# Miniprotein binders against q53ft3, part 9

Target 1, 195 residues: q53ft3
Amino acid sequence: MFGCLVAGRLVQTAAQQVAEDKFVFDLPDYESINHVVVFMLGTIPFPEGMGGSVYFSYPDSNGMPVWQLLGFVTNGKPSAIFKISGLKSGEGSQHPFGAMNIVRTPSVAQIGISVELLDSMAQQTPVGNAAVSSVDSFTQFTQKMLDNFYNFASSFAVSQAQMTPSPSEMFIPANVVLKWYENFQRRLAQNPLFW

## First folded at step 3 (miniprotein)

Design sF21
Fold by ESMFold2-Fast, scan of step 3:
Structure sF21 (fold): chain B 195 residues (1-195), chain A 82 residues (1-82)
Amino acid sequence: as target 1 above (195 residues)
Amino acid sequence: GTYKVRVTIREGVSDERLVERIVELIARKYGVEVEIRVEGDEVVIEMTFDSEELAERAAEWFKKILEKYFPNVEVEIEVTES
């Protein structure tokens, strides 16, 4: 249902489902990561009245996970960019992953997505250091790039879903990412302002 | 002769990565090498062309992109024959 992108790394489209309503992506070597993008694949929308709370987790000095609320994704806002650089160990926010037994490596962080009621999400406050007070030009460029990828990937996924009866188990093939990159490069060559 | 396009951005442009990406996009389109220098709150971008028409087109692209993403900063764009 979800994808996770870090600039300069392979896009992840196969989240580990750790509960009916909870999904996790691993982020190795997280100290080198400044921004993380979370997006919906477009194959399955959230049920009416629901959305996804996005959390970031890293191991503390004792190897215990510290979960922090970064923000949200919804059907109306299916992608979000989060700044994780500067987040401090030991600072946590309210999170629904407390009872989860998730395997972790000391040098690996995680992105968690919890499917929740929109009303419940509205009562939660993202950690101050993770919240973006304003959208800068770099964030805007990254958002445009992701919107282009999301639209391309969701178009492909919908087409494939029409050919198979199991959309919830669908994965985006690596060649689709390559095709998106080639199309994006072609459009940039024609109009650099497209992004 | 050759033609240089020099773009100077002042007043605290903090999006160095965006400026760098825009420069890369322009260099890719025109197939030219780009020099970028950052000193304090001033960013200087310089490109060299063998055609005045291409230099003017590059200057117009910089103008449009910078107006879109940096409308509140001071920008100077020059085209000069070297």
Scores: ipSAE 0.000, ipTM 0.080, lowest interface PAE 18.2, mean pLDDT 62

Design sF22
Fold by ESMFold2-Fast, scan of step 3:
Structure sF22 (fold): chain B 195 residues (1-195), chain A 82 residues (1-82)
Amino acid sequence: as target 1 above (195 residues)
Amino acid sequence: GTYKVRVTIREGVSDEKWVELIVERIARLYGVEVEIRVEGDEVVIEMTFDSEELAERAAEWFKKILEKYFPNVEVEIEVTES
C-alpha cells in the first residue's frame, strides 16, 4: 500500500505489515540517510476519514528503538518528503508502536506507518523541521532538478538563427547530459535535498 | 482498474537523455513502471498507475513542468483506463 525511497537506493514497495493498521520499512545504514520519501502506491486508498501517520525509529545506545512522528500521508497528500538528519539524538514522541519496541539491529532504522483517524492526526505535532511540505516539496524538487539540468545543458547548447520563419533549434551534446547526471548524483549522495 | 498516463512530446526537444533521466527518477519516487518510445519525430512516455487520481495528478504535474521549462515544445498528455 505504501512505498519508501532513499536517494541512491532501490525503492521499497513491500512494507512489512506488523498489525492490521501498521506497516514498517527497514532502513539499513541509516547514518548515511538525510531524507526519506514516503508515498502511497495508489492501489488502495485510505478509507473515508482516515490517513497515515509516518514515524521514524532508530536504535539508541542500548539498542532500544526511539520513535518520532515525522508527518502524514493522506488521500489528498499521498506523498511526503522528510528530513531525518539531526533527529538521531532526539527524544521519542508519543507513538502507537509500543508492542514493537523491541531491541533492534544497531545499524538499522525504520519507517513506521500507522493508519489513523484524520481527527486524531490533526491533533498531533510532528518533530520540528522533519516534514517538508508534501505536494509543494515534490514539485519544488522536480523543478529544481529540471532547472539544474536546464542551466547546465544550456551553457553548452548551440543555437542557430533560422533564415526562414521557423523555430530555432538547439543542439545539446550527449556527454553534457552525462556530466550533469554524474554531478547531480554526487550532490544527492552528499545531501538528498540539497536545494 | 489500471490507468495509463501517456505523454507525447513532438518538437523542441533535441536530446532524449534528459527526458529519460528525469522520468526514471520520477518513476522511482512514485513506484511506477515507465516505458519510453521514439515514434518518428515524437517521444512517447507511458506510465502505469493503479489509481485514476494519481494518474491525473502525474499528468497535471508533467503539464506544469513542461510548460514552465520547455514552453516551445509541443506536448500532449492523455490519461486512459486500460
Scores: ipSAE 0.000, ipTM 0.113, lowest interface PAE 13.9, mean pLDDT 63

Design sF23
Fold by ESMFold2-Fast, scan of step 3:
Structure sF23 (fold): chain B 195 residues (1-195), chain A 82 residues (1-82)
Amino acid sequence: as target 1 above (195 residues)
Amino acid sequence: GTYKVRVTIREGVSDELIVEFIVERIAKRYGVEVEIRVEGDEVVIEMTFDSEELAERAAEWFKKILEKYFPNVEVEIEVTES
């Protein structure tokens, strides 16, 4: 049902099911990872009233998992980008001799997805620096691109008196493009995923 | 046979924004297995189809949607039989 992407690696689309409502992706060499993308594949939606809570786990100095809530995916928001750099143990190599004393920990972290009630998810707070407001950024970008496209298309508008009949070319009235653009922008503002 | 659609997106918009846009489109439209890699300023997307017609339709769709919404990025799309 889910996919997980890390820059420079093959996307994982086969999560390990560890319970009826819980799925896990392994992230080997996690110390080199800055961002992860979690998404739904679109073939199976969440049941009504349900969504997915996304967690990140890394091994502590004793090899025990430390789970942190990153955010959520839902039928209305089926993908999210999370920054996990800064959520790791934090024992970096800022001191040259300090790196020589770092205890070798297991190099495998996990992304966990728990299918939960939307009402339950609304009561939880993700760690403040993990989530990227990607849906809002996507909406803003899409609106800017629509403006760019409409302005570009309108720059080629000509009056019917200036048209040279040509069966090899297709002409679209400018008002039809404007109507489409306005309708699309309105619907995008209501739901960025309407299309 | 099996057909692969490879979409390569180069420098322009932030990689994270491009990846999210493409992932939402893939999840919503196809529901098929996809391979996505983000390498510096380049995003590579590979999808596998069991039909040449479906692969070509997917390639045409990607070309149109990316050129429409990301006109300031360099994009290359290829369909290959595997």
Scores: ipSAE 0.000, ipTM 0.194, lowest interface PAE 15.2, mean pLDDT 62

Design sF24
Fold by ESMFold2-Fast, scan of step 3:
Structure sF24 (fold): chain B 195 residues (1-195), chain A 82 residues (1-82)
Amino acid sequence: as target 1 above (195 residues)
Amino acid sequence: GTYKVRVTIREGVSDERRVEIIVEWIALRYGVEVEIRVEGDEVVIEMTFDSEELAERAAEWFKKILEKYFPNVEVEIEVTES
């Protein structure tokens, strides 16, 4: 349902489902990560009235997870860019990952996605500096390009479903995601300042 | 049949790098090879598609993106069957 992208790394499209409404991506060597992109794959939309709250977790000095709310993804805004460098230590957000036993290593950070009612999400405040601010039109353009990728992938999945007698079995071909990712990484290599 | 999309941008834009980024995203989205040429005061972009529907969708999407980020430049888009 979701994808996670970090510059210079393989895109992750297989989140670990830890509950009916909760998904996690592992981020090894997170100290070297400045930005994370979270996006929907387009194969399964959120149910009407629901969306995803995006959280970031890192191990504190005792190895315990500190969860912070970064932002949201919805059917209307299916991708988001987050800056995780410089996040405050020990200042966790209110989160739905309470006493759950999520398997992880002490040196690994995580991205968590909680499927929640839109009304409930509207009452929550993300940490101040996590979402990429609209610094200029280029940042806004990048966000629009991620949205356009999602729309393209969703459109392709619909077309693929028309070729089979089971419309519920919609898939985004791995080569579409791979090609987008490879070309995006090539662009970043041409301009290291892009991220 | 085969369809070509030719986009011509009159060079009132001094930020050629943003044009390159936009063009690369279009190539990525449609999975096609793109040719970029600078001809005098114009930037010319050509793409080839095997489907009229894809060519028309690419042309409309390109027009909307360029109008949003370069509203003061003149853009000409042509779709031709080859």
Scores: ipSAE 0.000, ipTM 0.114, lowest interface PAE 15.1, mean pLDDT 62

Design sF31
Fold by ESMFold2-Fast, scan of step 3:
Structure sF31 (fold): chain B 195 residues (1-195), chain A 82 residues (1-82)
Amino acid sequence: as target 1 above (195 residues)
Amino acid sequence: GTYKVRVTIREGVSDERLVERIVELIARKYGVEVEIRVEGDEVVIEMTFDSEEKAEFAAELFKLRLERLFPNVEVEIEVTES
């Protein structure tokens, strides 16, 4: 159903089926791989409402597989290019291969494809793709950090009537925090590299 | 003036209602209304804001969220003054 291509290597078209809805390709010598292409062979489409979640797995220091979600392939988008170089070691994603005890050679990684409902796939967060750069990673982190800080600070907002005088404490008007938040978001939108 | 954020998703890979829920999460954060239309093989989402800063931030946030959820889908985002 699926094919897997790595630049400079022979294309693989014979995935190992490890469960009714799960398929795996072996990637030997994975430390030399920068990009992986996953595609459908075009002969058998996914059932209506279904697609494929694409995972990457590498062995940790103990030889145990660490699975990360890379993205998706569907009947409407039957091929995808993923950047796997530079993926953070030890940072796991929620994945359907967690119950599988797959033993691997230390230098061999895997591409996993899990056939899933499109609805469930839309709620998942991929770790990386062919367009992922350090700038994109920092931008995403900055957005999350900004939201977290604003929400945290706002959780302590009180009306003037609720304030108790205390000479040892300083207070910042909530409106000042909001203006800072909006200004920072505007700057981030204009130039994501301004930080 | 008013500013529109137009998001075009080509060759959509999920149902329209899931895309609508994602957009509503962003719109609710800024208190704006959204309109979703299907134009041929594209899904078009428009959001209207009362300031350029809010529109630009919403566009960037939506871009980041869509790129995370559908990294291999072609997404076009434009901000225009209406």
Scores: ipSAE 0.000, ipTM 0.074, lowest interface PAE 19.0, mean pLDDT 64

Design sF32
Fold by ESMFold2-Fast, scan of step 3:
Structure sF32 (fold): chain B 195 residues (1-195), chain A 82 residues (1-82)
Amino acid sequence: as target 1 above (195 residues)
Amino acid sequence: GTYKVRVTIREGVSDEKWVELIVERIARLYGVEVEIRVEGDEVVIEMTFDSEEKAEFAAELFKLRLERLFPNVEVEIEVTES
């Protein structure tokens, strides 16, 4: 029902369901993560009156999970960007995962989604520095992803003189990748939400 | 006199039901009536209070909740005597 995206990593669309109303994504090497995008896949909407509370968890110095409320996703707002850098100070918020046995690797952080009544969610307050000014942060995040992909792809470019015959391989001209990058960047600058 | 709190939300909020739930909770705290209007790309919320102190506090509570839940929306809050 949900997806999770981190710059430079494969998108996750298969959350682990740990209860009827609770879903978890694992985030290995979480200290390198600045932003996380959580979104609904669009296949199944929340039932009327329901939404999703989004939590972030990391292991503290004693190996105990610390859960923090980041924000919410709803049918009307099915995606959100959260800044998690700086949330590893050991402060936690009240969370619905407290009594659950969540399978976890000690060095791995998690994103938790709890399906809750909208009325209940309206009573809750997310941690103050997790909510991002979405358009600017999303634009920066997307630009970093574009740069990372273009740099990765271009590192494999070879001239025709350097090519060896290989009937089993397909090749894409570097100019096609560059043109896509430039077009996407231009569109992003004109309207960050064009996609 | 009476004091009016007007909250104007511009662009970025497509789920008015979510906003309505927040408004209902604030109204319930003070026992006041609320009016919600959709005006093009704006959602306008008005509440009337019998004291300036209640109106100012309600405005602050609304600002804090909206900023936390919808950090990408443009919000304008006014407190006026009416």
Scores: ipSAE 0.000, ipTM 0.086, lowest interface PAE 24.8, mean pLDDT 66

Design sF33
Fold by ESMFold2-Fast, scan of step 3:
Structure sF33 (fold): chain B 195 residues (1-195), chain A 82 residues (1-82)
Amino acid sequence: as target 1 above (195 residues)
Amino acid sequence: GTYKVRVTIREGVSDELIVEFIVERIAKRYGVEVEIRVEGDEVVIEMTFDSEEKAEFAAELFKLRLERLFPNVEVEIEVTES
């Protein structure tokens, strides 16, 4: 039902279900992660009156999980970006995952999603300023950057007859750039978080 | 020794998310730790490198990308040995 994205890594769309209403994604090498995007897959909405509470956990010095509430995803707001770089200290907040005794390796953090009643979620307070922005900003930025890069690269296109031999330079055909652009556009239209 | 690159943006950034995206991509490229602080309309970015050459190259990348995306923003870039 859910997806999890970290820049520079493969998107995760297969959460481990650890209870009827609880899902977990593993985040290896979490010290290098600044932001995590959590989103709903486009096919199945939450039942009426329900949403997902999003938690982050990392192992403390004893290997015990420290859970923190990051925010929420709902049918009206099916994606959210969270900043986790400042959350690796302090004690965990009250959370539904604490009783599950999930064992983890020292270098692996987790994103947890708990399906809860909206009324229950409204009574919870996320830790710090973890919610940075909506995924819509990433989509708009990505589209503009994609267009800008393609236009920039194409502005330097020259025919082979116009080239001066330069043994230190590498060249790529303009049609390769166009194919990449078209493929990226298609993927972005189908899933704005595929990158 | 270690080398720190400190980037300060003072005239405000309309999209903090873009700055953080650029920083995360650069940090991943070099495998270095990055710290971002936002106070009002001032954004401060610090990265630590194990060589002066990498630090200087990263500083140039920040300059180029910030000038392109935020042409009206005041930016300061410092490379220091620590």
Scores: ipSAE 0.000, ipTM 0.076, lowest interface PAE 19.6, mean pLDDT 65

Design sF34
Fold by ESMFold2-Fast, scan of step 3:
Structure sF34 (fold): chain B 195 residues (1-195), chain A 82 residues (1-82)
Amino acid sequence: as target 1 above (195 residues)
Amino acid sequence: GTYKVRVTIREGVSDERRVEIIVEWIALRYGVEVEIRVEGDEVVIEMTFDSEEKAEFAAELFKLRLERLFPNVEVEIEVTES
């Protein structure tokens, strides 16, 4: 139902279901993570009147979990980006993941999603500085992805003089990649949700 | 013709910030020639390209990266045919 994405890592789409209404993703080496994207896969919507509360957990110095509410995902807002780089000196927030099993590895954090009534979610307050505007977040994430792709593609650019014949190899003119980047960036600037 | 992209950064950038700017420019891999000058509190970077499209793209990408690295620093970028 859900996906979890960290820049530079493989996307996770197979959350561990730990209760009828609770799902968890493991995040190894979380100290290197600045942002996490949580999104709905689009195959199964939430039932009417329900949504998902998104939590982040990391082990403290004693190996005990510290759960913090990051924000929410709903049918109307099915994706959210969270900044977690500032959350390591925290006290836990009110959370529904009480006595559930927790990974005991010191460098592994978790994203938890609890399916809850919208009215219940409206009464909860996410930790400060974790939530990022979804529109601004998607714009930033898309810009990062765009820059990463262009830099990656450009690293393979060679002049025609440096090309050797290879029947099994395809070549793309550099100006085609540049025009794609320009068009994508213009469209993103006009409407961040065009994709 | 050739096209020059000139980037001017004002507000007393540190040596560390200058190194970061240079590293970011190297990571762009778009210029055929790079000239860096320090004038008082300003750092001026000029890059020469063989096409307008490359120059415009490099200018836009450099602008985005500089805004990320130095959010409170005054930056001026211009593209000229030479």
Scores: ipSAE 0.000, ipTM 0.074, lowest interface PAE 20.3, mean pLDDT 64

Design sG11
Fold by ESMFold2-Fast, scan of step 3:
Structure sG11 (fold): chain B 195 residues (1-195), chain A 80 residues (1-80)
Amino acid sequence: as target 1 above (195 residues)
Amino acid sequence: SEMKRVIIRVDPDEDPEEIAEEAFEFLEKGYRVLIWIRGVSEEEAEEILEEIAEEFEEHGYKFRVIVKGDRFLIRVRPKE
């Protein structure tokens, strides 16, 4: 399971599974998006030797999807920030989504995650420096992401009396989320790249 | 019967005492806790997990540390 975040928007955690190893998030109004964060929810790790290749897709002038490799997420690096501004006319990369019939509209782009072998991922080259390298911009965006996630998680807070039984579902106390948020803020202030 | 469980992922840069404190909150509420770490050497993982496990031992919890291949984790049970 994965999450996708755009600054100023509600986080998405319900990817559409389009194949056993392929997941997609829709990005409506993508013309206004500069950066996208992709991350693992932390509940289930990738199988040994596997990771996730992250792709971006938009409709070209002929109405055909153009898939570009942005980068990777792995058990050792479970989140990544990508700059997608300026990629809308870039060259398409080789991609595993092939002939998949993924629905899109003129103003909707997609983030695709393909679960692949780490050895295969190591031989691939992401497009045009999509990974964010500016410390100031990265820190500002990370703070917005942190605030958005905390607000999202807090919106699910319920008393134990309001919980319904679910043997397969995990629940995290709100106070633990708050403690994580405060710890993350402290560490981010000391070293923006600690995570 | 239903069993409450939680998984805590350990970042190598985190303070072991802080990880143990997070686990204590769940254990006090009756959860079984799984603490795991990835992306480090076996030697580093063993050192980190054993330091966390010392906190559980000091507070009287039952636990098991597993360091085999790329599986580095601690299973901790709530008190009876």
Scores: ipSAE 0.000, ipTM 0.075, lowest interface PAE 23.8, mean pLDDT 68

Design sG12
Fold by ESMFold2-Fast, scan of step 3:
Structure sG12 (fold): chain B 195 residues (1-195), chain A 80 residues (1-80)
Amino acid sequence: as target 1 above (195 residues)
Amino acid sequence: SEMKTVYIKVDPDEDPEEIAEEAFEFLEKGYKVIIRILGVSEEEAEEILEEIAEEFEEHGYKFRVIVKGDRFLIRVRPKE
């Protein structure tokens, strides 16, 4: 249902399902990670009234997870970028993963996604996100990101760009969307003003 | 209409390895692949297409690079 992307690394689309409503991605060598992108694959939407709470976990000195709520993904907002570089020394937040045996080696962190009621999500306060200094800056960033995604995806949807086995249907390979996320993350990390 | 050909449009800033990987998926299915670059000079197109072509050469595919007029592309054939 979900994908996880870190600049310079292979995209992960096969989350470990640890419960009916809980999914986990492993992030090895997490000290080198500044940003994480979490997104829905678009194949399976959330049930009505539900969304996903996104958590970040890093191991303490004993390998015990310290969870922090990063934010949310929903059918209406199916992707989000989170800045995690400033979160590794913070205290843990309230989280639904407390009953799980999620003990990792000191160099491996995790992204956790919990499928929750939207009402429950509204009562929680996320810790951190992609660096933003004002609402205007965040709006401009989001608009440019959406424009980039649309232009890239549509370039492969145009009939001149791709001839499909079923001409009556428009087809974009799933890996093309994933490659766009990888390229966007890489360029953003190299020069935040590239777009 | 040719049902065995896939056209891939390429952004000049894309990673050549990723472009080749996309093409490999279609080549494995028996499709011919045409990779086209738009919005660059002839000199820039030649450099980018050469980098992409190296990936196909490394993996044993037969291809042809065309840089003529406004046509900047690589045609790659599936392995028989």
Scores: ipSAE 0.000, ipTM 0.070, lowest interface PAE 24.9, mean pLDDT 67

Design sG13
Fold by ESMFold2-Fast, scan of step 3:
Structure sG13 (fold): chain B 195 residues (1-195), chain A 80 residues (1-80)
Amino acid sequence: as target 1 above (195 residues)
Amino acid sequence: SEMRIVRIWVDPDEDPEEIAEEAFEFLEKGYRVYIFIRGVSEEEAEEILEEIAEEFEEHGYKFRVIVKGDRFLIRVRPKE
């Protein structure tokens, strides 16, 4: 159902199913990995109202798994890029008097996918700055562009009484701009790539 | 007077009635309206544009549907 891609490595398309709703990909030599791409294979969609929560796990100093929520994949957003370089063991674990002679054993990290209700996923908070999605970046840019255009156009709106007669000038009714903005924002929320 | 033109880009799943309503506001002000469709095959474009054209026909506007090469549009003329 899922695929996992790391730059410089063979793509994985055979996740290990560890429960009816849980899938895992192993990431050996994870210290060398900066980004991971998780995607749906496109053969079978999620049931309506469901999606996949994407987690990253690495072993702590005691060998115990530490799971972190990276983000989500859904039928409407079937792929995502995650930056894991800042989430690995030893990153941000330093203090002013740092430990001496820390010996690391090569370990295997994991990407976990949990099939969950979209309502449940909406209430979860991913680890900050882990998701690096071209779709997310494009959506943010498009929303900002929409807001900027609407605000700019609206700032020049005038009543008919305030209009200066000019045969050479063209005018667009403010209501037409508002209709376009509302329709576009609604569409963007449902499918970021609709346009 | 010189011809005033407005161009509207639409998606295949937009409501034809809403598209027509937007165009009517420009047509009433004397604009010639061009409606372009993107992200569809030639066959799909023809079907969608014909459905939109029905709204203009119902309201007595003159129009032309153009499906040629990579250009898919409907051109609507304001009433005299």
Scores: ipSAE 0.000, ipTM 0.083, lowest interface PAE 22.0, mean pLDDT 69

Design sG14
Fold by ESMFold2-Fast, scan of step 3:
Structure sG14 (fold): chain B 195 residues (1-195), chain A 80 residues (1-80)
Amino acid sequence: as target 1 above (195 residues)
Amino acid sequence: SEMKRVIIRVDPDEDPEEIAEEAFEFLEKGYTVWILIKGVSEEEAEEILEEIAEEFEEHGYKFRVIVKGDRFLIRVRPKE
């Protein structure tokens, strides 16, 4: 029902169902992750009056998962972007995954989705600095992802002298990548919702 | 190497739809088609390349883009 996306990684669309109403995605090497996108696949909506509470979990110093509420997805808002960089080990809040003994490696974080009543979700407070929900915040996040992509792609640039005699690799002039980056940045500034 | 192939050289003033239509004729005959754009600015080549590639994508063909200096190519394979 759900998908999870991290910039620079393969999209996950097969959540592990750990209970009738609970789904989990594994995030290995979470220390390198700044943002996570959680979205509905669009094929099956939530039942009327229901939505999904999105949680983030990381292993604490004792290897125990610490769950934090990041935000929500609903039929009316089927995707959300969350900043997980800077989240710290703290006192565990009450959460629906508390009774579950989910065993994970110390280096693996998780995204959890709990299907809940909308009224119950409205009474919960997400971690204040996690959600990226406004147009300005979304624009800033997108600009950061764009910068990351450009820097990553540019790291593979090679001079003519470094090219192999019979490469099977594709080569694109660096200025073409720069032109795309500048064009995308300009379009984003004109209309943040152009994509 | 592939048994059947053709190279279609693109005139910058030519309609991208007409170029794609010519390529479809060869693809239906089992040819691997190479679209070559050269002697134009990178900006102009990108614009032409994008439109032609979209035609192939819309019709379900597999393609690859190769860019080197002032040469821009699209390689399109026939459907299996």
Scores: ipSAE 0.000, ipTM 0.057, lowest interface PAE 26.6, mean pLDDT 67

Design sG21
Fold by ESMFold2-Fast, scan of step 3:
Structure sG21 (fold): chain B 195 residues (1-195), chain A 80 residues (1-80)
Amino acid sequence: as target 1 above (195 residues)
Amino acid sequence: SEMKTVYIKVDPDEDPEEIAEEAFEFLEKGYRVLIWIRGVSEEEAEEILEEIAEEFEEHGYRFYVRVEGDTFIIWVKPKE
């Protein structure tokens, strides 16, 4: 499925699935967030011809969610960095989450992922300058971060057949993700450029 | 064959019965369900998860409970 990372916070790998094609991550204290990384875990690829549209939501002055399209993730581009600092209400995009009863905590923002046809995604307009694709330093940061995550987590992964009767799926204990995050945070505190 | 997983994060303010009902909808569609809660006291997490597990038992689902650091998890398989 999906993961969501904010610098200095616990990585989230357990999205709330609110429909067959829709997934949500909570972002508490969102006013202190500048960038969000969204990525695929690699265990379940998108079906051929499908991808994920990435949305950001925050409460407006009346406490109602304002959804904005940030960009996309696909099998060919399974990770993306988005700048959310400076996004304002009233610039909301058309979005597929309007009819959904998504659990809302006041003053908590959300990242939403909607699985859609690639052709449909190509017709949508993300909010201006949210994607950070032209900044080489951020591209390198994302790649190193994901490589570190996958290499560490994979070292402890077990096949589903070893834990359950069903083969062909990997199950990674939550403790492995927690240990990776703790190690990463410790090293980052010692030297932000350690990787 | 491929099995899809749905992940449900527990908000302590929610009714455990409603969380279980949400999980049932996905289990009926053939998904495995992983329910988790983090950052609450061990006692609070146990109370919430016990009520959710009771609903699964009453409906005949097989489930597993795990504690991983400060993360509490129930995962449930769909019926054949």
Scores: ipSAE 0.000, ipTM 0.072, lowest interface PAE 22.0, mean pLDDT 64

